# Designs tried in a protein design chat: VH-VL binders against o27280. Part 49

Target 1, 266 residues: o27280
Amino acid sequence: MDSMNVPEVLEIKRIVEESESVKTFIFSWDFRREVRPGQFVMVWDFRDEKPMSVSLIDPVRSEIGISIRRVGEFTDRVHGLSEGDLLGIRGPYGRGFELMGRDILLVGGGIGMAPLAALADEATARGMRVDALVAARTADELLFLDRLEAAGVNISTCTDDGSCGFKGFAHERLLTLEENHDMAAVCGPEPMMFQVMRILDERDVPAQLSLERYMKCAVGICGQCCLDDTGFRVCAEGPVFWSQELSRVREFGRYRRDPAGRRVPW
Key: E = the ipSAE of ESMFold2; O = the ipSAE of OpenDDE; V2 = 0.75 times the mean of E and O plus 0.25 times the DockQ between their complexes.

## First folded at step 1 (VH-VL)

Design s47 (framework fv_acasunlimab; at its last look DockQ between E and O 0.01; V2 from the best seeds 0.00; counts 0 for: pae E 17.4 > 2, placed apart)
Fold by ESMFold2, look of step 4:
Structure s47 (fold): chain C 266 residues (1-266), chain A 118 residues (1-118), chain B 108 residues (1-108)
Amino acid sequence: as target 1 above (266 residues)
Amino acid sequence: EVQLLEPGGGLVQPGGSLRLSCEASGFTFSRYWMSWVRQAPGKGLEWVSGINSGGSSTFYADSVRGRFTISRDSSKNTLFLQMSSLRAEDTAVYYCAKSYIGKAFDIWGQGTLVTVSS
Amino acid sequence: SYVLTQPPSVSVAPGQTARITCGGNNIGSESVHWYQQKPGQAPVLVVYDDSDRPSGLPERFSGSNSGNTATLTISRVEAGDEADYYCQVYDSSSDHYVFGGGTKLTVL
């Protein structure tokens, strides 16, 4: 009996307020179900179900953390919950990040730092050197800085408004940073990821990028998460893709899909 | 309650030294750039020095470069300004200020007077 | 060194609109911020990023920025608006913060 396709109802063990708009929900987790950084879970609030990245993977405490930004009706309801309340979780799903070499660059925009925070913990535990470029609109929305610093990550920041670190976009800050990493991992707004991917490709840095798409089944059956040019399903072949896989995808960075699958500009 | 508190400044002779401090509360100190801004009696605002969120980069107005040193201690939520080789023209009210959106300053201390005279 | 120029004073009758200018070479390409300072008090941010209002500030305060001039506009001026007003930018080429010389607003 494969429980991955049926939500398990779990009690919220702890809630961490990461910012005014982002909370991390901590659950007990049986690590016989392996979880890798970059994989996602489907979170069910008994009315609707949405994909969320895992931001904390702690086998020692038998805990996972799921970071959720308040952006709509579903996330508003989840943000209203308290410790002891219940959520359904199914998964994990998808292909996670693969670590390579000794030096890794993380580039995260907004809530995109969630899966990268989990990856940073694993990379530092392996003894890798980790540099992180953490981007947001404002200083108040820079996520996980204290946690990354405590893990030994070398942090660079940028904000659209310049309130912390470099004023500007992540790809503009990236042009001013050291080019000699063995790999990169990127997650954030798709226009940002497109520009970052192009820079990393020019530098010959192998890069993995995590995409968001509308998901219903999470196992690749319904086709709602497909990429136009490849037939890739984000839930099955992704959400983490190598940059060379995405360079052949015309839609990447140029438009998104709504819940009905319709093409919508960014 | 978000605030910046500067203990009193003081009277110092030309060529002397003084260290200012600014204690922050009610916000995550380590996430923001901080600055010192001064105002000579009857004059306008003049930015003096700034420091980034991690303390790795420091910035100085030309009028104080080489004489003033900005620093921060995130464990104590405290910003410092070490002033050396003080001159009469350094006489001013010194404000501690927190950076905000677009490199604005959204939170200011009440200021502390530094008087340089013989 | 980037220079911001403000008129030294502006006078306005109660209920009328005050406009305080901040001149700078190509200032329209900068994010301009405005501060109110009443006698004996610290400055208070009243407009940031050209036109945005901090939480709790009345709609009467607004700003604009284009070309070589940024403008702070205070509509329906009240006696309590009498203060010094400073414009400010961050000059990324020098890594310096720059203030204008200040404008004393007098409400007659």
Scores: ipSAE 0.000, ipTM 0.405, lowest interface PAE 17.4, mean pLDDT 84
Fold by ESMFold2-Fast, scan of step 1:
Structure s47 (fold): chain C 266 residues (1-266), chain A 118 residues (1-118), chain B 108 residues (1-108)
Amino acid sequence: as target 1 above (266 residues)
Amino acid sequence: EVQLLEPGGGLVQPGGSLRLSCEASGFTFSRYWMSWVRQAPGKGLEWVSGINSGGSSTFYADSVRGRFTISRDSSKNTLFLQMSSLRAEDTAVYYCAKSYIGKAFDIWGQGTLVTVSS
Amino acid sequence: SYVLTQPPSVSVAPGQTARITCGGNNIGSESVHWYQQKPGQAPVLVVYDDSDRPSGLPERFSGSNSGNTATLTISRVEAGDEADYYCQVYDSSSDHYVFGGGTKLTVL
């Protein structure tokens, strides 16, 4: 367990371009340090560390994959790397997804499909029927469709602009889908997850949601992310939470914090 | 308060049938997975059957598959276990249990004794 | 089916620490839950999701889970802790809830 807290310097074995803004970085991994879907690692470029969800878990090839969207200085630097270059990887950390029942619905928005792609592999291997609702702003931002298809997942898509599948938001598409799932897993922008959670709660479907803002809290670096009705307790257990826990967090889906620490609406 | 009440139980002849019920109060029954867990005299806990929140999926331990049927009625906040083709080995205290976050059992009924004997 | 193995009994003196193990293949990848059962009573959840405690339970109860062994630890044991203890997981491959065989804790 001590080795989990020290970064290993690993060679980038392979890079998969998922879209114009998303790449998956693949590393050899010693699975004596087990990794579960929904867990994250700290990625260190020898200047900054950032939490990244694990998107590929392949014990047969002894590989993990980390999917990174280009959104700022750190991710821009990492996107500039090539096969053979080095990154520090520390972890895994956090609670992973848990599977129960015969049928699972995955609802992913944008890069939120990354941890759900790893979960889809596990659910399919366990013999579950997997339905995935993949949402993005445009068709070129839909992620992992080929990988999900290869895993035997039943895919529905939606885009805000209507360029692929249903025209509209994830929660609008969800209202047109069957209500009978044993569980659901949701990952994406917080406002999307909040709307999806409300629908799943109404349908009495237990859901797990992955919240990126709680990743640092799970490793003891809490700062401004610990805002809930029960104090810091919920933030400490992330990033994956059951919907029954999140329905009691007043801030979820409603507010974020600006650099001054003020509550601002989504 | 959050509570599960199990009226019933009794003595049944081998090959007979018995229906157990479990009445829920103090929580939104329809939102949770429910299970039956049994315990034979002097023995450990054995999960018997489970049902998802909507009632569309049912699950059974191999030892009771085909003989027991779990069901729920959300309008009555009641969980049922229909037991058929009962055997001496089914003699046990039967508990209904609510799943916490779908997996752990956070509240349990008081238990209902079922004795299968001639 | 998935199998959880517990020692049948553990003895401990008052004020000492009791450790009850739950063995399972790669159990560290599962969420383990622990129940206390006193004679004539229904089980009570004492630890869930490996290490979390339900509200109202003493801080003396804690849990851990790694590799092939999960452990329930009861510190500063009291006579009232004498009970049977069961570990439990949900096996997603079979959709079965699985209990360990139980451990009788005797406080001498």
Scores: ipSAE 0.464, ipTM 0.760, lowest interface PAE 2.8, mean pLDDT 86
Fold by OpenDDE, look of step 4:
Structure s47 (fold): chain C 266 residues (1-266), chain A 118 residues (1-118), chain B 108 residues (1-108)
Amino acid sequence: as target 1 above (266 residues)
Amino acid sequence: EVQLLEPGGGLVQPGGSLRLSCEASGFTFSRYWMSWVRQAPGKGLEWVSGINSGGSSTFYADSVRGRFTISRDSSKNTLFLQMSSLRAEDTAVYYCAKSYIGKAFDIWGQGTLVTVSS
Amino acid sequence: SYVLTQPPSVSVAPGQTARITCGGNNIGSESVHWYQQKPGQAPVLVVYDDSDRPSGLPERFSGSNSGNTATLTISRVEAGDEADYYCQVYDSSSDHYVFGGGTKLTVL
């Protein structure tokens, strides 16, 4: 399979409203093309193209789901679509999550729960114990709770305003948890991930983190998603990284590059 | 000094049992996955069994599943491998190995020889 | 099960560069680790996570991994580098640690 794929035009089979700002778009998928949790696809609305994480992988129904948060012009257009409408999908791309051991901790913030939800399904299917720390600014922004619960995931919630679960940030909630898991998977705001990684490192818990960066080609050619000092391309070497890899990335948790290549602090 | 000591090897008859031990020092034993890796005479390395940091999860190579049992005692900083129904093909030097973030082995014991022969 | 393939032997003259390969299906997507084992000794980790080097190891040891092949490179080979070398991965699909068959490096 060529990494330089042309978008396949797919019909939106279903739309799930996850929250006020997040929708999951369901597509029929040919699973001869393997897809892993943590990988992303490029979504093309025939005007623009954006990378999106796969949040649902269902080989039984031959479906995948892509969760999209409404944050700008592109996502506004996509959120205006209906079932039966068409989108271009190419991929999957990038390195996905690996699973280790029997007990896994998922730490997700906001839309970062999208790839972790897919990972949770895989982990539970393998018979793993899955604990999920789901964080958001408010209760209304907590994602996939019913889905995770139905899958048998043990959920702990965290909200900035205390409207649900622990009042505070994910890393603060993590500090209150005494149990060490066999591995952790983390995805969310980069400042959150940075703090969570530090705690997990101190506890010697193997951790994988999914980064978000501006991507154009998704195939490691354009360099737009290149991380400073290391040369890591988020689309090729990532988006999932091990904590020891990110420890070498100076910009992690500190700043990112915008589409113009300028440093933008977190 | 980080160290793994592996007493307990020896000669055993086919069908017999043997318990290996590995005593750890110089690091926080309870934080790390541990494994047993063996090497038959003149052959390569073969992973045998692994155990998570807390001891709640155990893993086995297909070749030893159902016959070997890995365990650990945090209070004694000791890793164990209970071997039963031993076969001639189980003859090997058995190494205790400390995991590095679960995927590699950064510390090894000197190994103990287990010989299964009639 | 996941399989790693190494050449049985590699020979190199002192001062030259030795390259030991480890083949595996899409191994480039895996984290590859390398061990050195001298006769009568336990293995020693020399490269981990494809290209990272443990503290105390000389810079002469390096690693790379792409496509279907990982490579351990030993530059300015010394007599003391003569040993067996093993590649290793963790197969998450089966929860198995997998070793290559090993490569004997001979320094001529």
Scores: ipSAE 0.484, ipTM 0.808, lowest interface PAE 1.7, mean pLDDT 94
OpenDDE, second read of step 2: ipSAE 0.483; ipTM 0.805
ESMFold2 (binder alone), look of step 4: mean pLDDT 92; pTM 0.949

Design s48 (framework fv_acasunlimab)
Fold by OpenDDE, second read of step 2:
Structure s48 (fold): chain C 266 residues (1-266), chain A 117 residues (1-117), chain B 108 residues (1-108)
Amino acid sequence: as target 1 above (266 residues)
Amino acid sequence: EVQLLEPGGGLVQPGGSLRLSCEASGFTFSRYWMSWVRQAPGKGLEWVSGINSGGSSTFYADSVRGRFTISRDSSKNTLFLQMSSLRAEDTAVYYCARVPKYYFDYWGQGTLVTVSS
Amino acid sequence: SYVLTQPPSVSVAPGQTARITCGGNNIGSESVHWYQQKPGQAPVLVVYDDSDRPSGLPERFSGSNSGNTATLTISRVEAGDEADYYCQVYDSSSDHYVFGGGTKLTVL
């Protein structure tokens, strides 16, 4: 367990360009250290460290993939790396997704599709029917479509500008879908997840949602990812939560805390 | 330069309706929460309504809940306040304001709404 | 509902220091923001997050917050500082933005 908290320096085996702003970095992985969809790792570029979801789990090739969106200085540096370069990886951490039932609905927005792509692979491998609602601002920001299709996932897309699929937000598209699933997994912008959760609850569909919060230690010690009122630590009790758990979290869909601990609205 | 322009105020009878608008410029409108704050003549500031950046969440003061509706159009960089069932106590200068966090860093000049028979 | 209490008025001589208080239950655990409003004008943010100052505001304006009282301090008060000042917090329990009653600062 202690070894899990020490970054392992790993070579980037491959880089997959998913979109203009998203790259997937592939690493060799020792699967004696189990990893589940929905869990995250801490990525260290020897200057800073950030939590990132695992987007690919391949026991056959003994590889994992981490999808990273270019959004700031850290990710800008990482995006500047090449195959053969080194990164520190520690983990995995957190609670991952649970699969149950015969069919599952995945609802993802933007980079939120990263953990869901991994979940899709597992679900399809288990023989589950997988439907995925993939949302993005524009068509060129839709992630993992070819990969999901290859896995046998039934894909529905929506874009804010209508450049691909349904014009509108994920929750709006969801309202147009009549079929219920045994369970749902959701990851994306929190306002999206909030609305999606509401709809799923009304439909009595069990749902798991992956939250994003500022994380420092990733081991439940520092408390910086603690959710107000409940005391839930996103890194320990999450990042995957059941909808009934999140119903107790008042800040969900409303605000988060920045690195300074200040509330910032979504 | 951040600018918030608030046309649409005026005189309305009790029970009537009025729609306020606030046109934003000088910043990425879709990235910010927005709010309406009002001030009755000779009185203090009172928060009226708020809306998140994407418009998916709306919030209202108890005094206006069920009567007022806040909305936004990102394509037009415009914030709206639809007021219905107006009362005399709704008479105030209405300000639109930008909400970067949970404070108001930029305010419009305000528009006067007078509810009178 | 959360309530913020301000004195209705504060008077100060030019060049002196004005202190405007904002009382609230455990307000020290909240982020307090302050606004200046001159007659016939819209409010202007002068302090946010207890003690941060917007760009363009003079250093004469400062804020503090602890216990049950937040304070706006205006040093070296000028005639132009005469205005109404409002404190404000966000109450997450009610999803309300809450303003104090306002304080009229008079420069003697």
Scores: ipSAE 0.018, ipTM 0.587, lowest interface PAE 6.7, mean pLDDT 93
Fold by ESMFold2-Fast, scan of step 1:
Structure s48 (fold): chain C 266 residues (1-266), chain A 117 residues (1-117), chain B 108 residues (1-108)
Amino acid sequence: as target 1 above (266 residues)
Amino acid sequence: EVQLLEPGGGLVQPGGSLRLSCEASGFTFSRYWMSWVRQAPGKGLEWVSGINSGGSSTFYADSVRGRFTISRDSSKNTLFLQMSSLRAEDTAVYYCARVPKYYFDYWGQGTLVTVSS
Amino acid sequence: SYVLTQPPSVSVAPGQTARITCGGNNIGSESVHWYQQKPGQAPVLVVYDDSDRPSGLPERFSGSNSGNTATLTISRVEAGDEADYYCQVYDSSSDHYVFGGGTKLTVL
């Protein structure tokens, strides 16, 4: 328990450029400290610490991977690192995905494909049939297509601008896909996840959604990361939730909160 | 309040049939996997059958496969277990149970099924 | 198929700690769930996912799971804790739910 909350300084073994804005950083990992798809780690660059989802879990090579999108000062600094450089890693934290049944649908938007790529590996290793709907704003923001294909996943794509696959949003593409799955896992922008959840609810497909917006609070830093109405904390009880849990949350998919706690539409 | 009500049960001759029902209320029934678990008099718990939220996938213990059929009706918020070719060893209290993941968080009150000549 | 082994009975004095074990091959790699059943009543979930507790249950109930043994621990035992306790796992290789044989807890 103490060891889970102390950063371990690890060498960057390999860096995979997933896109112009996304890199996967790969580290050797001791699997006596179990990691499951849907969990996250705290990444420390010796100045700031940020939560990042685990995107690769490879016990055969004794490796984990962490995919990071360049969106600010911290991620810009981390993107400037090279193989052989050091980062502090602590965790894993959070509740991971649960698998049930024989057929699973993955719906991922942008960087939300990162935790779903790790889940796809586990589901295929279990012998499940995996269908993945990979969504992004543009073709160059579609992530992990080669990795999913190599794992034997049945892939459908969509882009907002129509530059690859179906032209439209994830939920519009989902309406054109087969309806029979034992479960689904969804990760991406909250408005997308809300629309996808509604369709899966109509199809009676139980879904798990990864809600990552308050992950930093999971380590006890922020006492204010509660969802309205339910009162549960994303960081303590998430980031993965079943769809029926999220259906009770008035703000899910409708608005977020700014630093002052005020409601802001998506 | 989550509630599972089992109004069925009864005495059946060996080789006969009986349908159990479980009426759900207090939650969105159509979003949950459901199971039947039985308990013979003075014995432990035994899982019998499971069904996914949409009713498209069903699962059975080896002891009942081919004889029992699990089904659900979301318009009635009701889970069913159709039992056929009943045997004396099927005598038990049958519980319906809600399955949020791989455990049973709410259970019905139980319905006694007695198979006797 | 996966087999879970529980002791048939455990006796404890009021105020003491009861420990009920659930044995299984490499059970530490599974999620273990625990149910309490009183005579004539339906089972009640008391611990899920090895160590998580449902809302409304006393903090006296806790769980652990490692290696080949999972344990349900009941601290400061009360007369009202007298019941049968069952452990349960999901066997993903067969898509079956497996229960232990049950342990009768007697509060002396």
Scores: ipSAE 0.000, ipTM 0.400, lowest interface PAE 15.9, mean pLDDT 84

Design s49 (framework fv_acasunlimab)
Fold by ESMFold2-Fast, scan of step 1:
Structure s49 (fold): chain C 266 residues (1-266), chain A 119 residues (1-119), chain B 108 residues (1-108)
Amino acid sequence: as target 1 above (266 residues)
Amino acid sequence: EVQLLEPGGGLVQPGGSLRLSCEASGFTFSRYWMSWVRQAPGKGLEWVSGINSGGSSTFYADSVRGRFTISRDSSKNTLFLQMSSLRAEDTAVYYCAKGFYSSGYLDYWGQGTLVTVSS
Amino acid sequence: SYVLTQPPSVSVAPGQTARITCGGNNIGSESVHWYQQKPGQAPVLVVYDDSDRPSGLPERFSGSNSGNTATLTISRVEAGDEADYYCQVYDSSSDHYVFGGGTKLTVL
């Protein structure tokens, strides 16, 4: 318990620039403390602490990677760091993805591709066939294409503006793809995940979806994360949920919470 | 390509009514919050009204509440602003604007349509 | 009701850095977005979520947001950057989009 809840100060071993706005920070990791795709860690810059999904899990090299998009004061400071600098890491926390069957579809939007990249590595190591739909607003915001290709993943892309691949949204592209998968994993903006989930439900494809907004709940600070229709505490189950669990939640895909915990439309 | 096309501006007498429309293409209209933002000649931007993706929740600036009604028709990819009891101070260019997913910003704007309220 | 305060005008020489401020009570806890408007044109989003830049916009545009002040920074200013700039937040307590009064950037 103590080992998970006390930040360990780790040296940034390597930094990979994924795009203009996204970097992956790589650390040595002791795998006696198991980490699985879909889990997150709390990243501490000695001023603020934020939850970040694990995007690389490499037990052979004894490394984990954390991909961070620049979106505000904390992430701007972290992006200013260099190899050799220090960050506090505690965790891992939350429920990881579960794999089943022979074939998996990954649907990632923007930075949501980060936890799915780690999952792709595990699925391919297990011998599964992996199809990935990588979605973004523009071509320069598509993430991990080279890494997925190197892993043998069958890649489809879509961009809102048509600058790479299919012109349109993830759910529109999904309608043109093969219907035949044993399972799916989805991570990205909540409205995208809602539309994708509906299509997968109609195809009888069991899906797991990762909701970043519930990461605080998984570490036990979850006053605002009780779900409207289910009455259970999200911190007990999140951030990864099966589609059948989310289909009972009226808030999913319709509303988000602001920093004060108020419900606001998407 | 995202497009927001706004016909329907014009000259209206004080106390009159006018309906603005905004036809959307290039995105899944039914999934996004839409807004109307206006700009009086030589003045700044003023948010007027917003509507959620499903059309069930509507929001209004205090200056137009009770006089303006926002609505949407997802089958036609069209946003509307019904304006009534128009005043000289409602004279402005009216912009249709698209919200983005989970953020509070407006990522695409229509060309704007001029509404002039004058006798 | 939330209020955003911007200076009415800022002047800079070509090649210098322009800084346009947006003041608001505890604005650092909000997401701030910035729009550029040239005469006779619709506004264009130039910075969103405090510091993110839309695809196709020059890297010279950047943003920050902390405490009671958000700032739009335009480095290596060009004549083509001359425009009105508006900051904006979404006030969840009133369900309103709130715009600042605008700042006219003049490139001398």
Scores: ipSAE 0.000, ipTM 0.382, lowest interface PAE 17.8, mean pLDDT 83
Fold by OpenDDE, second read of step 2:
Structure s49 (fold): chain C 266 residues (1-266), chain A 119 residues (1-119), chain B 108 residues (1-108)
Amino acid sequence: as target 1 above (266 residues)
Amino acid sequence: EVQLLEPGGGLVQPGGSLRLSCEASGFTFSRYWMSWVRQAPGKGLEWVSGINSGGSSTFYADSVRGRFTISRDSSKNTLFLQMSSLRAEDTAVYYCAKGFYSSGYLDYWGQGTLVTVSS
Amino acid sequence: SYVLTQPPSVSVAPGQTARITCGGNNIGSESVHWYQQKPGQAPVLVVYDDSDRPSGLPERFSGSNSGNTATLTISRVEAGDEADYYCQVYDSSSDHYVFGGGTKLTVL
């Protein structure tokens, strides 16, 4: 097995509280191991292991950030950690985002903004114009706004309750935006992504979407993250997919499989 | 059927100017990246310039930067290449090509127009 | 700037398999596209995204890309396949379309 597949025990260098439910854990990183926005790492708390998106890539400080939403037992434990505590990190894995053109649209929902924040940093560093549609249920769940603004990103917000920005869903807000971009990157709840993708396709805007599935091995062996009909493994062929690829995925936006392999509708 | 027609080629003296046009049909012109690619006689393909779908971003090869200007008119489904300060080495068949963003390839090409720069 | 290297010529007998290589630094991490150009004609896309074929193109045309080499493979070569073939990538760092030097395929 490649050394990449062995968890490296790393000290939490810093913790950034992004929201009530989201924390970013900062680690020192050897950038001889390349990491790209959209890739994920497996985080090991010495009991369980979960895939997490890289949300910060800072070659200058030799740091990466992993943003984790508190949603279950594993994340509860991780959120209880402090600076100086240890976690196991292996990876990065999966296919990350590609950047093309000069104008890019980011559409993110909730924790889905994590990989997009990293992508925004890269895009702006390359001199691209970045527009971001940041969606959340409420204003207090909007992520990375200050960071994005500081990077020069043009932000549009959307909240379900209207507490900030457009009242409604991301795809509804997108319909009100007429400007086309060279490409789009999308990450968030799958129903959101599904609707956003449809709009972007109608507009002939190339789009990349990052999927979330149950992952076990992260190396394309166990098949737990396989997408129906295509055989795509989210951990290997993804998690970032082009819209054309996802158009072949029947389950996309409709259902996913749980750890037991049962269909769970969105 | 996608069609790209390139009028405007011809003979021009060194230091002169020439404007190429490419009329597009068979697809939603305003939705796609467009490029100019040229081929000198007996030589290979050389990308010259590109423009995004909305026309807000333009790109140039180093060899033509500052001398060539790419633009588009969505109302006319037409792509333009304004060439100035032409040099002998600019002599080539110039192709208009339709782009596809996802992987950066050009899926449709015009038949090309010959530009000859000579005294 | 990113550089793509192709052999200037490849010869193959009818019915045989032609392989045209395109070399580039870590080209396996790039999406490689291939164009066919017959004499006096405009280029035609024959392979995109390393291995995908445009609709209507014969299955005889295939592509692969790994490491530092992309390969266009033409099986059961026909006389009509005689042409120049160009590999191409989009360099996102420079926002350039980069072409190889081209390979002349001769059908013997």
Scores: ipSAE 0.000, ipTM 0.494, lowest interface PAE 11.2, mean pLDDT 92

